# Designs tried in a protein design chat: miniprotein binders against q9zu90. Part 1

Every score and structure here is a prediction.

Target 1, 292 residues: q9zu90
Amino acid sequence: MKTELEEEEEEEWRSVHEVLLIVLPYLHSLFELLSMIRVSRSLRDAIRDETALWTKLVIEPPLSSRLTDDILSEFSSKSAGKLKTLILRQCLMVTNKGLRRVVDANPLITKIIVPGCSGLTPEGIMECVESLSKNNHKLETLHINGVNGFTKQHLSALYTYLSSEGTIDLEVCPKCDEVRMIPSCSRESCNQKQRKCRGCWLCIPRCAECAVCLVGSDTESQEAACGNDDVLCLECWLVLPKCRFCNKPYCTNHSSRRHEIAITDAASRPSFECEACYYRAGTNPYEVDYQI
Unless a header shows other numbers, all headers, positions and changes below count from the first letter of the chain.
F, E and O are the ipSAE of ESMFold2-Fast, ESMFold2 and OpenDDE, as the mean of both directions, binder to target and target to binder. V2 is 0.75 times the mean of E and O plus 0.25 times the DockQ between their complexes.
[cut] stands for letters that were removed.

## First folded at step 1 (miniprotein)

Design Fd1
Amino acid sequence: SKTVRITVEGDDPEKLKEAIDRIVELAKELGLEVEVRIEGNKVEIRITGLSEEQAKELAEKIKEIAEKYGLKVEIEIREDE
ESMFold2 (binder alone), alone request of step 1: mean pLDDT 81; pTM 0.757

Design Fd1a
Fold by ESMFold2-Fast, scan of step 3:
Structure Fd1a (fold): chain B 292 residues (1-292), chain A 81 residues (1-81)
Amino acid sequence: as target 1 above (292 residues)
Amino acid sequence: SKTVYIIVEGDDPEKLKEAIDRIVELAKELGLEVTVEIEGNEVFIYITGLSEEQAKELAEKIKEIAEKYGLKVVIYIREDE
């Protein structure tokens, strides 16, 4: 027997559930989906059962560090074999077996984007792409930068498995002859077949933010807070927020590394300290926060 | 050596300017080099090349100045480099 209050609560929840089901297909990240799952069991069940939400699976930091093969398998199972796009950014715990399980369960995959997934190997990627090619559904996009050990022979084989319009984010660097990611340069003079800047991040100095080449001008490059000798062009350096202590900015991809400096005024622009300055300071007993 | 980093914020531009001028004058009286950066309603001041005891003494004097002018201030003492 339901009370009037229980009936009113069910009507309110049903209304909210209906609105959220309309919005859910427009969420673009796993974090948003996981946040929705925490709202209620009914919403969690609706997300679980809605196959259209699972044609694209995206896992990005900070969730990347928590993704195991088992969790990946669980999420991919929601697609009921309909997964078309798999994006895993910096998922260090994902293994060849974990990726293969997803691929075997989802033969319609057209895009595999796994940058920085250092737990994967060339052999594992080759097996997955070969498996997909046997289903007469050719892969269109393969982004595997950060997976170490690819050879020229691997690249040649991969292109036989991709569609004729297929793209791989690795190629042979014309400067060092190693298999690397070669970024595109938006500089107009480079687009005119001048190709002076064609090379990997180790051979050609490039802006960490916009990938514009810094060849021919030593005055144009500014040090970034990102580490690994990353540099920025002057234009990007000028517009990016800078560390209060060393005056180096993070590129947008590394902005999550900022340590916000706590100021009580909520209306003020937040200031930050880069990781290098933060850890170089250590536990400083002389930090003083004085507010009037 | 130590660097003293000062973040000063206030809604009264006159009081903010007077407090900043006083902090700069204090550092100058001690023979110290001062860098001032203004960003909107926030002012960042840093003073380098200090001993630990000089940094602590300077931080206490800066707190006194901020209190006198009714301003918000955050002070950090960091090792150089």
Scores: ipSAE 0.000, ipTM 0.363, lowest interface PAE 10.9, mean pLDDT 74
ESMFold2 (binder alone), alone request of step 1: mean pLDDT 80; pTM 0.736

Design Fd1b
Fold by ESMFold2-Fast, scan of step 3:
Structure Fd1b (fold): chain B 292 residues (1-292), chain A 81 residues (1-81)
Amino acid sequence: as target 1 above (292 residues)
Amino acid sequence: SKTVFIWVEGDDPEKLKEAIDRIVELAKELGLEVYVEIEGNKVLIIITGLSEEQAKELAEKIKEIAEKYGLEVYIEIEEDE
């Protein structure tokens, strides 16, 4: 006989777990799949019967670009008010109203992680966090990097709404005095008091993948395919998959920019071509003509 | 009508994906609605709009697919509504 904890853990894999929705080739996209769910009440109800206790919702690229407020509401409804963790990465179409709808329906939320959701504003975030705090259920984790316009006053107010050990991924940059995300650095020569490493992405050069500082490094930084003069430390460069033609890797956050190379054998894995190589191969190298 | 709930688990992500693709293809060829949710090495597949005969036959074919790919599978057939 299994213990109560073992039975609960087994049930969790089917209903109370982190949910990732995968779009298969036959469905062509997350949008098509979600359109089917929204139209088909029987399918929606069947899913809810099995997964009503979901406590975590995760939406990441490439799904992020298709997530609207209505689709987000549909996904969060599967949790039947039991959602504890909301992770939305680079969901540009999600608005303050969409986020507020999820928060109002799920008062048990302890983690809101919405990096790169530029459709959100400081005012919208403040309203959501304040709403949660009024239910005596304080937020533990708030990641809002990429939501523009937060001030020092906003940070002070947010900490009054979070739990006593609550964390926010924004702080005051010691170099520019603006509210920014200050990446952690795992390099042993960079401790908390070493100011060469303490700063935002605009003040300190860092590895695009792991955020390790590149200031005073004896090892030359490696170019990433990401553009914007993004660089990688040698360790990350070695392990990341590389462009077939230029041998530069994308960091994980820019992997969606890969141009997959067609599979010629059903058992073969696809390889990729970076944006720069893709455009170069498709243009005349001698006489490029642009018409507006 | 009947709904088939399929839980699939496996440690090899490529074999897991190939099995899921085959199951979805099978359901789509029959004109059925399919929903897939993945959580790490565990997958839930829901297929709706089946007759009792279709549900039983589909469940047997899905078990054969899971066995071919070395995956663990649990299947439940329920009446709609």
Scores: ipSAE 0.000, ipTM 0.128, lowest interface PAE 17.2, mean pLDDT 70
ESMFold2 (binder alone), alone request of step 1: mean pLDDT 82; pTM 0.777

Design Fd1c
Fold by ESMFold2-Fast, scan of step 3:
Structure Fd1c (fold): chain B 292 residues (1-292), chain A 81 residues (1-81)
Amino acid sequence: as target 1 above (292 residues)
Amino acid sequence: SKTVRITVEGDDPEELKLAIDFIVLLAKELGLEVEVRIEGNKVEIRITGLSEEQAKWLAELIKYIAEEYGLKVEIEIREDE
């Protein structure tokens, strides 16, 4: 509906080609943009608002796999130094150099949200945040969960560069004493100000979909197709689509890993095959033809 | 399958060239066949091999961009021969 946009008077017109370069990096495919424009007028209006694209950049799955340093740099050059919020979720190809180029070109950035960007390092993040602090504009929000290797010393240094009320999504886990993200729990027994499950994802078993703790649950956790020993609470497991062969679901963050099944019967519902089942079936030398 | 015919008209040759490059790049991103014809300050672009849904969405996107930048654009969707 309403977006918190900085009101700026734009008197310079952009070329049609420049609009394409700004828009394309955010789309998994051009068909996705076309479908959004057709379905939602509010989405169409948001895409049309070039001011929003200059002050806030958001790239998240499934688009994350397409974002390279070069594409990110192209957008940065078009923002003309006006970018204030940078959100890159699970952008595995983005490197320290790519992020640094954006930060150097956009000194007004107040929010950096780069969860799951495993191509980044603590050193790269430190350099970016330090650079921003030198421009007399303090960073307000730093989300770096999924960037490996942060230490307590890094956290201490980062807080010296952030605003006095600045927030970082990493803290020291009370159970393992490592720097980790400590998720909140929505389970009724926990949200009554009782913190039975205070700890990181490695210390406390949690649902991969909703993050509720699975400590002392009445039902056994259900295995997810995501790998990495990911588990789901029963409520999420029941709702999520499941692999046709092993009956394990992907969480929403890994839904793009589904292999859609084309079958010869008149099935009215789409079905999928998880990665493990897909590759296992592909190695069977005695498998019969698709048709009987 | 459907063909989308786009006619772009502008008084600024540089702006017209940018609009043409944009539409051609857009179609190529989709893996579609593109034919371009230039006649003075008017350019005709034909994109072939679209489904009905794809043709409608492509037409809507181009129309929206043209309106934003004040370009004169005519879009026509036809059945392939």
Scores: ipSAE 0.006, ipTM 0.165, lowest interface PAE 9.7, mean pLDDT 69
ESMFold2 (binder alone), alone request of step 1: mean pLDDT 79; pTM 0.746

Design Q1a
Fold by ESMFold2-Fast, scan of step 3:
Structure Q1a (fold): chain B 292 residues (1-292), chain A 83 residues (1-83)
Amino acid sequence: as target 1 above (292 residues)
Amino acid sequence: SDEELVMELINFAVELLKQGDYEYAREILDLAYEIAEETGNPELIDRVKELLDKAEEMIRNGDTEEALKILDEAIRIVEEARK
């Protein structure tokens, strides 16, 4: 029916719209929010919304860095106990107590997606999931990559509290025997049960953008501007915008690290300088800051 | 409240004008105008609309000092109506 692109655009729009509706009443200033809004009509519609059933709460960067336990509690209060999906990406200030307050107030939660929320612990997650299971309304989706310290014993216990079809984004890596996220691989030669690239990010080299395995394909890998030895497959490298000075691209997750360059031509194109080149030019313009 | 939101938007437009973002300031004033229209206070609606329209005209003509004075008057009217 709908194209995959149309479905992706609709999903992104719904997430942004839901965040706008929840965030607006809690801002001390609209300055940051308005700078993120693409269409003023969306803000008008959000403000006019008298009552709505809040079943999904999504907080993503750049809002993530501002989310405290108290703000999270206020946001979730709009759901009036009917929240079903909680998505918090990179919310470093959220604690076990903050998450537990939301879970206790919303017993109908079926999805907890908290990637990169390093303020959370395995014990806190266990407590929340166990609490939900006591209401005979079991969790269906638990994404906890980026929460440190999970053991095999934790995974076993979590599956007893999830629904029978429940999924967790952490697995035991077959190569290093540690509990880690094992990315799916879109490469046609990789199958779900017998793929040669089954392993975590430390055991198997993968593209930072699309997660395709780079096993036996060193000649196809290209260095990313992201640092930490991040690499990209040739296909992703070719399409991503590149630093003006070193010609390395950032993956989409690190695009906010770009230093925009003003262009004065009639056919002005967006251009950027990566962090490494920016700081190098600032310290020694005579060696690297050469323009024609 | 709607009155508080209108005031916040006008204050945001003032900051945008000080930074030279005239087109965005006009867009924010248009939004403030639409929200003011929905408050159901005819005295507030009529007076604020007239001032917002006049401020946008001054912005369009490059008279940012006069636009800021008009927006300050609009904020004062909204503040008085809240009381």
Scores: ipSAE 0.000, ipTM 0.186, lowest interface PAE 11.4, mean pLDDT 70
ESMFold2 (binder alone), alone request of step 1: mean pLDDT 80; pTM 0.762

Design Q1b
Fold by ESMFold2-Fast, scan of step 3:
Structure Q1b (fold): chain B 292 residues (1-292), chain A 83 residues (1-83)
Amino acid sequence: as target 1 above (292 residues)
Amino acid sequence: SDEERVMELINQAVELLKQGDYEKALEILFEAYEIAEKTGNPELIYRVLELLLKAEEMIENGDTEEALKILDEAIRIVEEARK
């Protein structure tokens, strides 16, 4: 489990790296601009000494869709071999070759967190962690949920590359016997020694936002706009922004599917419509069957 | 406060670019940078600097449409960081 302090640290670095992802192609022009503008010594020194910023690399949505192997390689070069933590969330364009270049250039990596990076394969991950192991250090954290195709044999082999206290976010589901991510449940009754809701997303119904289990007479659930029969617990449903037309919310991971609505006046009302409502509204009425 | 003021200036710059007033848009972005620098918040400084750099380059290349896309994207990133 990640501590609150670790999450706060990741949030700070994540924000800085998201900005730098956009700026990096303009890096040479950035130094010219800074020389023309009166800039604080601390900011100038921080940008100049890129290695201070590059011991931890964090890319997450909405910028994940922009990260290519070439951009990732350029970030890697800035680390001067000192990258220790690599976090790539939902970076769909990153390939096995791209990840391998980073690993080869940064032999000190102790944490690889690549959830939802579906362009990666088990074979690619295996090659990367094996390569790191050959440099006489042990990987501490490996989060690879959303990378498809891991087997029990892969999982067993991966543990040989980890430190004795290392963690992998995949395990064997006790209900279906497949290698899956088993979500933590925040329900107080489930935090006890015995957890009755232990199982993957396919075996146990859970809230799409907070992962709380939805099994039992006390559970209440509402439909999400995400599709795939995704549901939300009542608490998450109440606080998430809702489609102006169907009143269904997207979970945070699918918030990029919102279609912004042009708003002329200031209001606290949601400023989007979901994909289902958007495409339905775009249908030509003269091409649709309706009874008059 | 200062963060809200920087966001207000960015929104004003976007509107000026839509109106074709490129020189005034850059002037407002430079003002936003000065305010961000005074806060000592490196994230805010980086975001305004990124926006200024990209907008200036796109305007010099005569690419107003791309400049507007970059400004809208930067605004979205700053708003997401605030939540």
Scores: ipSAE 0.000, ipTM 0.166, lowest interface PAE 12.3, mean pLDDT 69
ESMFold2 (binder alone), alone request of step 1: mean pLDDT 78; pTM 0.726

Design R1
Amino acid sequence: STEEKVRELIDRAEKLMEQGDYEEALKVLQEALDIAIRSGNPDLIAEVLRTLAEVYKKLGDEEKAKEILEEAKRLEEELKKR
ESMFold2 (binder alone), alone request of step 1: mean pLDDT 82; pTM 0.772

Design R1a
Fold by ESMFold2-Fast, scan of step 3:
Structure R1a (fold): chain B 292 residues (1-292), chain A 82 residues (1-82)
Amino acid sequence: as target 1 above (292 residues)
Amino acid sequence: STEEKVLELIDRAFKLMEQGDYEEALKVLQEALDIAIRSGNPDLIAYVLELLALVYEELGDEEKAKEILEEAKRLEEELKKR
């Protein structure tokens, strides 16, 4: 005979397992966390207040480019209204209507993390956050960098809907007075004093990989293959794989733009060609001098 | 374990899809499906089928993708009865 508690634990496991079936590679940490909880009673007790957070939906590249509102609705339905964390990275096809459907179906959401989802608008985000707050539920984390058009008025209103400890990844830039993402700087000289390098990506030159500031006569910026005048600190530039032809690396966020080069020797490692070098070979034929 | 082998192949397929090599991703996922079927794990079978459907969609074969997704859903419904 099974106890009622054992049956409830199996039902809870099955609910999470259904979500994991679709997005398993992106939820390895959730699977590992759940396994650790089941094996260790001490660990289970330590994180039992956070167990509500193990029901989450994460969509990251390469799946992001194909995520439609209908697919998103289908994935979130597997959470049976118990979704706590929604992470959509660079999901360009997701619309305000699509996000709203997930939020309305999942009133217990505490974290919305939608970086680079340019199909969303400030008005759509405002409606979703307001909808959650009407059910006496306060959002704890809102990451909306890459959603264009937020104003100071939007930011002020959003904080009224969030929990008292709630965080938004957009701030008013102290240099340009616009609503922007202001990244944290891990540079030791900035950590020893109040951050002198506070400013958005447009006001302060920063490493595209690690976001450290690149201000000062002792700092070198290295050109990235990413385009848009993106630069890297020397430490990140040295570690990242480089284009065979121009010797510029992609940051991790743009690594999918690499064109792999087939290697004839089994002993040699595969190398890549950046987009700029790849397309230059096709569109800019060099003149061969046939006049001698 | 067989489960670890299937997950390794799935990770390799995602890297291939990220690179735009969908034809090679199909081959890797078909190998993963064969191993999952032999393991008798319906959860792994359903997951690999869902990934195969995604690759067929990327290749423009929407009819094949829909057919595979329906098969995956039937397996998921069968799992809920156990």
Scores: ipSAE 0.000, ipTM 0.143, lowest interface PAE 18.5, mean pLDDT 70
ESMFold2 (binder alone), alone request of step 1: mean pLDDT 82; pTM 0.761

Design R1b
Fold by ESMFold2-Fast, scan of step 3:
Structure R1b (fold): chain B 292 residues (1-292), chain A 82 residues (1-82)
Amino acid sequence: as target 1 above (292 residues)
Amino acid sequence: STEEKVRELIDRAEKLMEQGDYEEALKVLQEALDIAIRSGNPDLIAEVLLTLAYVYLKLGDEEKAFEILEEALRLEEELKKR
């Protein structure tokens, strides 16, 4: 649902922030090294383009695991209050205090997108959004799926702090009455006003890759290697790379779990084995004593 | 000179990265690294290592990129002792 320009901007800023995330813990020593020797133009340009970089901050896997409150605070200090968009995907180490520090330093923020940041709590999010609203500034976008514990009361309060056109990626599931992320469905048979598949991931079976609903007699699904009984629609299953031994594919979010297999023919595509097959094949039969 | 050859290879690798040819950039940088190591010049070795780290980052291999950056920092510390 992003415009072409918005998607292009997000990709560009992701690349630059990935470089900065790696260098920040070493900035003092690395900056001294960079000043002494000739370094890649791309890296130097990324570091020097400070004012443009600091209006939008994007951190996503695999770098998310390295983002601490201190590193986030370092980014905030360089934004000089100009940050408008904050995107942190699966940043498990970021805390309420870390997020609040960024929000307090950047009163112009209009978008907070923190999916999968399980170190955050509803109370922390509420305090950040309320703080922004107190200065006659209101959020336009709040994405908080993966932050656990939001209630219907939290959602009601959040909408009072957002702009009149503001959006939140959590809503009340019509099937289980819990606050959940409800995915959109691109299936042609689903009417947007009365779609039968309106429900969360626990209430409605969906493709782990594309989120299309897997209900009805016309639906075909295949098992994914991801575990947790994850399934894929036939279209996604056909295009995703498959385990050499069990023929199950990983969805894109779990592709890092692939174990590369040695290629005997240079002309063949790289092969992998899934985590389950890898650990099963790694078991030495001679280590089993059968008795003791 | 050896220094000029190494920097020519680094420039070639950066051009290849601009073209999206990261695999060829890695090959060129491995050649540059070998030449820099044979020269015994820590400054040249560090230049090549920093460029290699950036290529691995672009390939999504953050762990390899981080290992290479740590190696470059170790060389910096050794240079300070000289």
Scores: ipSAE 0.005, ipTM 0.194, lowest interface PAE 10.0, mean pLDDT 72
ESMFold2 (binder alone), alone request of step 1: mean pLDDT 82; pTM 0.763

Design R1c
Fold by ESMFold2-Fast, scan of step 3:
Parts: structure tokens; sequence; C-alpha cells
Structure R1c (fold): chain B 292 residues (1-292), chain A 82 residues (1-82)
């Protein structure tokens, strides 16, 4: 049972979320516009015609956990059919129906970037892309890494709906023949156009930080603190901060797992202890062996 | 006034940051940004953008924070008189 005050507080909170979703396209579009503006009047006039700025919607963590189909639908209704770029990163609550409502309301979309949106399925993506391909408006960019279950048949069909220069962030891995994200390799010893190291993360050992391949005889790899047998190239290992006790670094994506160490000398560089060393120090099995 | 409303929201966001509620601070600042943009006042927009950049720094998004600060500076230089 909610009181009148509780209902008013919930309504105010919902209003704030609504304003946030409205402003997200302005955050990116305004930055593009600022480089062209010479006077404050120009910005005011451009913003008053809000429809001119409704070309891009970006929702990223930490906001991703709050995006529901209903909120996304409300936003798409306010875009007045002018949305061209949709970026939803790790939006776990968005479903096929939610995405479909957006593409049906915005037939001019040229970019769909939905990495880590595990609530989506290949069938849902196929329906959305097919819908956009009608009326001769071809999709240019489709990023769907983290949406599970794509087959080679799905990938072939997707390319028929995309523009001739359209890009998809999933490929057929040449080693395992599965549809996967294939990282690019910048290693000079790899032929730029005929990279022998082409393969997914499961087929090719790669640096956890920069994705460079680690399969050559000239390759020197170092163990990362990240676990899962993650390794780093020597270049990345040299520059990343290392555990005080085991000398293994975390990659940037796992840096939050560091346990900070308090330093008595203020001039000393900050250091950390990796998760494995932290827990091992508390349960040293040899502690009793040093008793007199 | 619009200026008072925007500064009230900035103050609320700063208090939320002190409490560690960075997501809620972001929401409040995006509301403040919308109001500042509608006002057409470049000083208010720049002030909101600087506070927004601090929230992104606290969330670990250093690159986004740097970009926002660069746009705040550009706004002050271009949207005022040259």
Amino acid sequence: as target 1 above (292 residues)
Amino acid sequence: STEEKVRELIDRAEKLMEQGDYEEALLVLLEALFIAIESGNPDLIAEVLRTLAEVYKKLGDEEEAKEILEYAKELEELLKKR
C-alpha cells in the first residue's frame, strides 16, 4: 500500500529517468554541434528545434541496468522517427519486442550497436534488420557480440539486408567454424592482409590487454593475474601495474580486483596485492611450520 | 530563476557524490544539463559539464571526462563572444 507522498516520490523519480533518456542523444549530438557554433544564439536555436538533434541514442553502464522495454519505447516515441544510431551496451532487460518497437518507429536507423544485450536473440535481431531493409534503407553497422546463438546461416542472411559496405562484428572463425567475434591483431610479424593468427579467443592465444596474437616464435608471453589462463604480451606486461607479491598484473578490464596496499612513505608509488595473493596470505599453510 | 534551479541540481549532485551515489548524481546532472541547454546560457552549460566530468572520473571513465571538459572549454570560448 503506497501513500500519496510515496506515489508522488515515485512519479518524480520516473520523471528524472524520462529526462535522462531524452537528454542522452543531446549529450553526443551537442558535442558534435559545439564545434560548429559561434554564438550562444546558434545553440539556443538548434536546441529549440529538438527534432534536429534526435539522431543518436546511447545507453551504457551504469545506466544499462535501468533500461526496460517500456522506457526504451517511451524514448523511441519522442525521437519522431529520426533516430539513425542506436547504442545499447549491456542492457540486459531489453527484449526482442523492445528493440523491434524502436526500429519500427525509426526506419532511418543505419547503426545498431547492442553488445552484451543477452536478452536479445538471433531471431529478434534478424526481424529488426529485415524490417529496416524494406523501403530501401540499408543498415550500415551491426554490432551484436554477446548475443548468443548466431549461426553461419544467420550471418549470410544479415549481409543480404546490410549495405554493400556494411559491417558486422561477428565472423566465421576460420579455425573452429563457429560464429564469433574475431579480434584484430596489430603485430608487425603478421601479414596485414593474410593474418595467419586469425581466430577467436578460444582458438588463438592473445594478449588479454591488446589482443595481439601470441602464437609466433618471436612471441614472449607473461602470466596475468586475471585468471582463466589469461596471458599478456611483454609490451603490455611491462607497462601494467603489478602485484607486490607475485609480480603479475591485471589487465585494465580486471583492475577493480586489485587490493590496495597502504604505504607508510608518502613518496612511495602506490602498490596493490592481487586477489589470489590476498586470500593466500590469510591462509598460509606453512605458518605453523616456523614455530620453535 | 533558471540559474538557481540549475545550481540547486548541481548542489544536490555534489551531495550525492559525497555519499557515493554516483549513478544518482549522473541522473540529476543530466536533468540540470537539459535545463541549462534550454536556457541557452553558456556559463551554466559549462558549469554542469564540469560537474558531470567529475562524476565520470569517479566512475572510472577518464576518457569521457576529458572529452566533456574539452567541450566545456570550447563552449566557453565559442558561445561567448570571441
Scores: ipSAE 0.013, ipTM 0.252, lowest interface PAE 8.0, mean pLDDT 71
ESMFold2 (binder alone), alone request of step 1: mean pLDDT 81; pTM 0.754

Design R1d
Fold by ESMFold2-Fast, scan of step 3:
Structure R1d (fold): chain B 292 residues (1-292), chain A 82 residues (1-82)
Amino acid sequence: as target 1 above (292 residues)
Amino acid sequence: STEELVRELIDFAEELMEQGDYEYALEVLQLALDIAIESGNPDLIAEVLRTLAEVYKKLGDEEKAKEILEEAKRLEEELKKR
């Protein structure tokens, strides 16, 4: 069998560059790209030789917590200045200097998506966007929710540096007049009534999973295990996996906070314990009921 | 891991098949097969071959589909005998 497959293998190596161009845009994470690079020396050489393959860089949890400015610079260098899309989710260690280094090396960037990167500041973002504007390549997409301290003045200045069709995920909330992320709502009744749910997460109660407004039915809102008084709509609450001890679910964005329960049998259902229950030493109801 | 990458490529190929893009599904599975062979994992090779056979069947190449499926079954039977 090995001999028969070896003949086909020789033909595969000749088309590897074409296949990479098809597959690579569908890979969302740097971890998947790194796995691909580590698996095959020929694939690594193909990626190194083809700069067009490195037009998108995505880093998200669990890699986010380990991403330093130096590591980010190393990965972005593979694009040879051709990077167009930069996505960094919850990269707490990335600083203004680290982001600026990537932007200066990649003047063709059209999308910057850095949600939850609390190590960044408005001033750092402003400098990066202004730098791109000077190189005649205007930014098209800027997602900066979770970067603290943006003012109305910052938003006004940012729009002067973006393309005419450019979008920022922060807006002035029509209810509190503060700069906030305003989620879109898919609820049919809101679409028919000019979206009564136009407001930030602090002004309007929303499902932590699907972002539908809960304004019309507070009685249908269910507690999430996520903390910060996060709530879920009944539909999302019913579908999401629940803590074995308190029966509260995490939304998908906080699923990494689950403490998996060791299962002795392979056929057992996956179960978990939320953070609050995990750190409740001696007050866990299930532990109290156990006989010594 | 290599196993995760190969399975992601198989899933992507299945999505392409649902869209009717059998030609691209074939190219994706050829990459998956190459990686599986380099890994030396016969279980992965068998998984890729079964999906590859389905693509050839959809393309109307019943003879090639049969040949590939028989190779996958042979590999699976040898694994059971080990």
Scores: ipSAE 0.000, ipTM 0.124, lowest interface PAE 16.6, mean pLDDT 72
ESMFold2 (binder alone), alone request of step 1: mean pLDDT 82; pTM 0.773

Design T1
Amino acid sequence: SPEEKIRELLDKAEELIREAEKLLEQGDPEKAIEVLKQAIDILRELAELAKETGDPELIKRVEELLKQLEKMLEEIRERLEK
ESMFold2 (binder alone), alone request of step 1: mean pLDDT 80; pTM 0.736

